# Ledger of designs, part 10: miniprotein binders against Primase homolog protein

Target 1, 337 residues: Primase homolog protein, of Arabidopsis thaliana (Mouse-ear cress) (f4i6e6)
Amino acid sequence: MSENVPDHQSTNGFSSSDFFVPEEEAGKKVVLSKLVTLMRKLSEQGIDAQNCPPGVRSCLICPKCEVGDSGEKSLTLYIYPDGSSAKWTCRRKCGLKGVLQVDGKLVSKDPIGKVERKITVESIKLEPLCDEIQDFFAARAISGKTLERNRVMQKRIDDEIVIAFTYWQRGELVSCKYRSLTKKFVQERNTRKILYGLDDIEETSEIIIVEGEPDKLAMEEAGFFNCVSVPDGAPETVSSKEIPSESKDTAFKYIWNCNDYLKKASRIVIATDGDGPGQALAEELARRLGKERCWLVKWPKKSEDEHFKDANEVLMSKGPHLLKEAILNAEPYPLKS

## First folded at step 25 (miniprotein; from a59 with F19W)

Design a62
Fold by ESMFold2, look of step 26:
Structure a62 (fold): chain B 337 residues (1-337), chain A 96 residues (1-96)
Amino acid sequence: as target 1 above (337 residues)
Amino acid sequence: SPELKQEIDELKKKVRELWKEAYELWDQARELGDPELWQEAWRLMKKIFKLKEEVKELEQLAENGDTEELEEAIEELEQKVEELKSEAEELEEELS
């Protein structure tokens, strides 16, 4: 990667201007700007450098080999004082190592781009819901109380306000999924993929899995709080292959990430969308979770030849009572595909 | 047109006030858990949301000019507001 660090000699020079800056002060401002940029890029890569002075080796908890009880600070970070680059090395078996140029791409033996970012409501600029977004949900039969309980927020992106579905694990923000009012979706990059509403299933033996966040919110309107939604979209069709290993099962990584919660459940009600992709998602979930403990929801009829697509549509059309009955009438998942 | 814009702003205020009232009634129906009351309150909410969208469409069309048809449309929407206010009053009585 090309180095793009201005030399102080390269910034030297007098010129006739109203905004002249002395060479020494300009050099200090350039270095400070580079250090700010470098710390931001390190933070985006999962390395929290805000308390790491340049020119000194700092020890941090390694983002790759973090273990719950250990708390060991095995990652050595060095930020060059000229602001040009930073390097890090983990002393443990994980072997995490890399170099980041302020103006260049990440250069890493084991790139930290696969390491989960740590985010906060403040760091990703989330805002409380405005009236327009609350009205949007009210028009879908989802109350402000449900929005508050699920900490639904908003974000301004490119001068547009989007819905922010916040993903939490044991009270900590883990990820966020954005939805425009025109149904375009974006996920926070390099964050852990988990189920939406994960804290609601930590201590339950019965779990409901829906496809979209609005359906999780709709379930609460019907009195079901033990519900989660998937963070990704549904597949078009069921894979004909055996279930991939964890390292290869990228499309369903959230199932593996949440296995400790899901394995505790004695009954899993699958309530994905009633279309082809939703049925494919149900099969992919059931074969990973164990079909013997899965039940399948069949959405009620709209007409003689058509069924409701999802939980929120049922709620909006028929109310919480019919939605509740549809869930209670779930049938055992077919054991043969 | 300044006068048309003022009329639309007043209509928007009336619809917003009606929406707030209907939302509170719907929230009460939610707490009661009665399917029929929930559906009645929800029907009112849907009508008011549709009315809000119709007012927004009129406002956008009024930016391109001022016509007698637009004035008549405003009057029609104001009548819908009064009809829905009457429905809200009936619902409020039913809720207790």
Scores: ipSAE 0.722, ipTM 0.886, lowest interface PAE 1.0, mean pLDDT 83
Fold by OpenDDE base, look of step 26:
Structure a62 (fold): chain B 337 residues (1-337), chain A 96 residues (1-96)
Amino acid sequence: as target 1 above (337 residues)
Amino acid sequence: SPELKQEIDELKKKVRELWKEAYELWDQARELGDPELWQEAWRLMKKIFKLKEEVKELEQLAENGDTEELEEAIEELEQKVEELKSEAEELEEELS
């Protein structure tokens, strides 16, 4: 009677431990995404928070108090560790105070209108033009008299001299645009965007709008003092969208900021670059200013198959008389039916 | 050579003087508003701009170039300065 001992096969049930990828990693990615968005939105308010750790009170230069070289870090910024919000307060007399929510509206008690810095020639260390910069403009058929009248200046930045196009409104310096000899442009930070030459159009019924500051100067060489240039250059393409409301039209904020001058004009001559971007700018200007008031300059032929690009190229190639003729021969802006 | 460097510095001085003269003539033609005189003055200005770049190229050649090639290039630019002075004098007579 052989007792068959039953082999108890111990079924080792491998419990498949579901690797729950910890919800913590998804949480960290969400916080990082919020922080990146928060940093961008703070930068849009003129608050550089790149070196401001979350959960710590950082001291920054106040974008409202930065009237002069005092270097005083009077702005206290606090970013919440979850990236949900940030709050700031200036300890100086300017009282700058705000709260930014990532997912919400900017709650400012003071309208944090981007506090337009007040600047002066002295505060931004502008200098009279040196001979090298005068020669740079003379090479473009722009005289020292035109440079002086338009208050073209220079600035030393480290060991480099840059051209300073000064933007005035009612005899006050509002902004400055710097151009290197290498054609790099930089605008003075946290300043009001306006048209270049805005004071020249305060009492004029006819206005010429060009793309570049050199083209504005070239128009003066042609005998046109009623000319302005756009601060931001041309867009790559015409927007297929309707004209944004003033509060959303950030790319053309300079038009809105100059609206009281531009409303007085009965006639607006658009003399932007002959290229695709310049044509896109012309359409965007004409849509905002009213096409019925607008005229379009066609640049003269350079060759059988090529046209001049801009006012300064016409001046340099053919002189002020042909530039004047091109402006006088402007056609009514095409009303797209 | 220290001598060739002095000749280049003297040439640069002559070109700067000629540039001032031609700029004054161009500014006069501009204020008169004559199209022909403006174009003549501007043609002279463009020739002097080209000469200023040729003198900068000569300065680079002086760092790396042969002495004989540099002497010939200085003499050619000196002749061009005297030709452009004569063109400036003719334009001054037309503006008078």
Scores: ipSAE 0.755, ipTM 0.899, lowest interface PAE 0.6, mean pLDDT 86

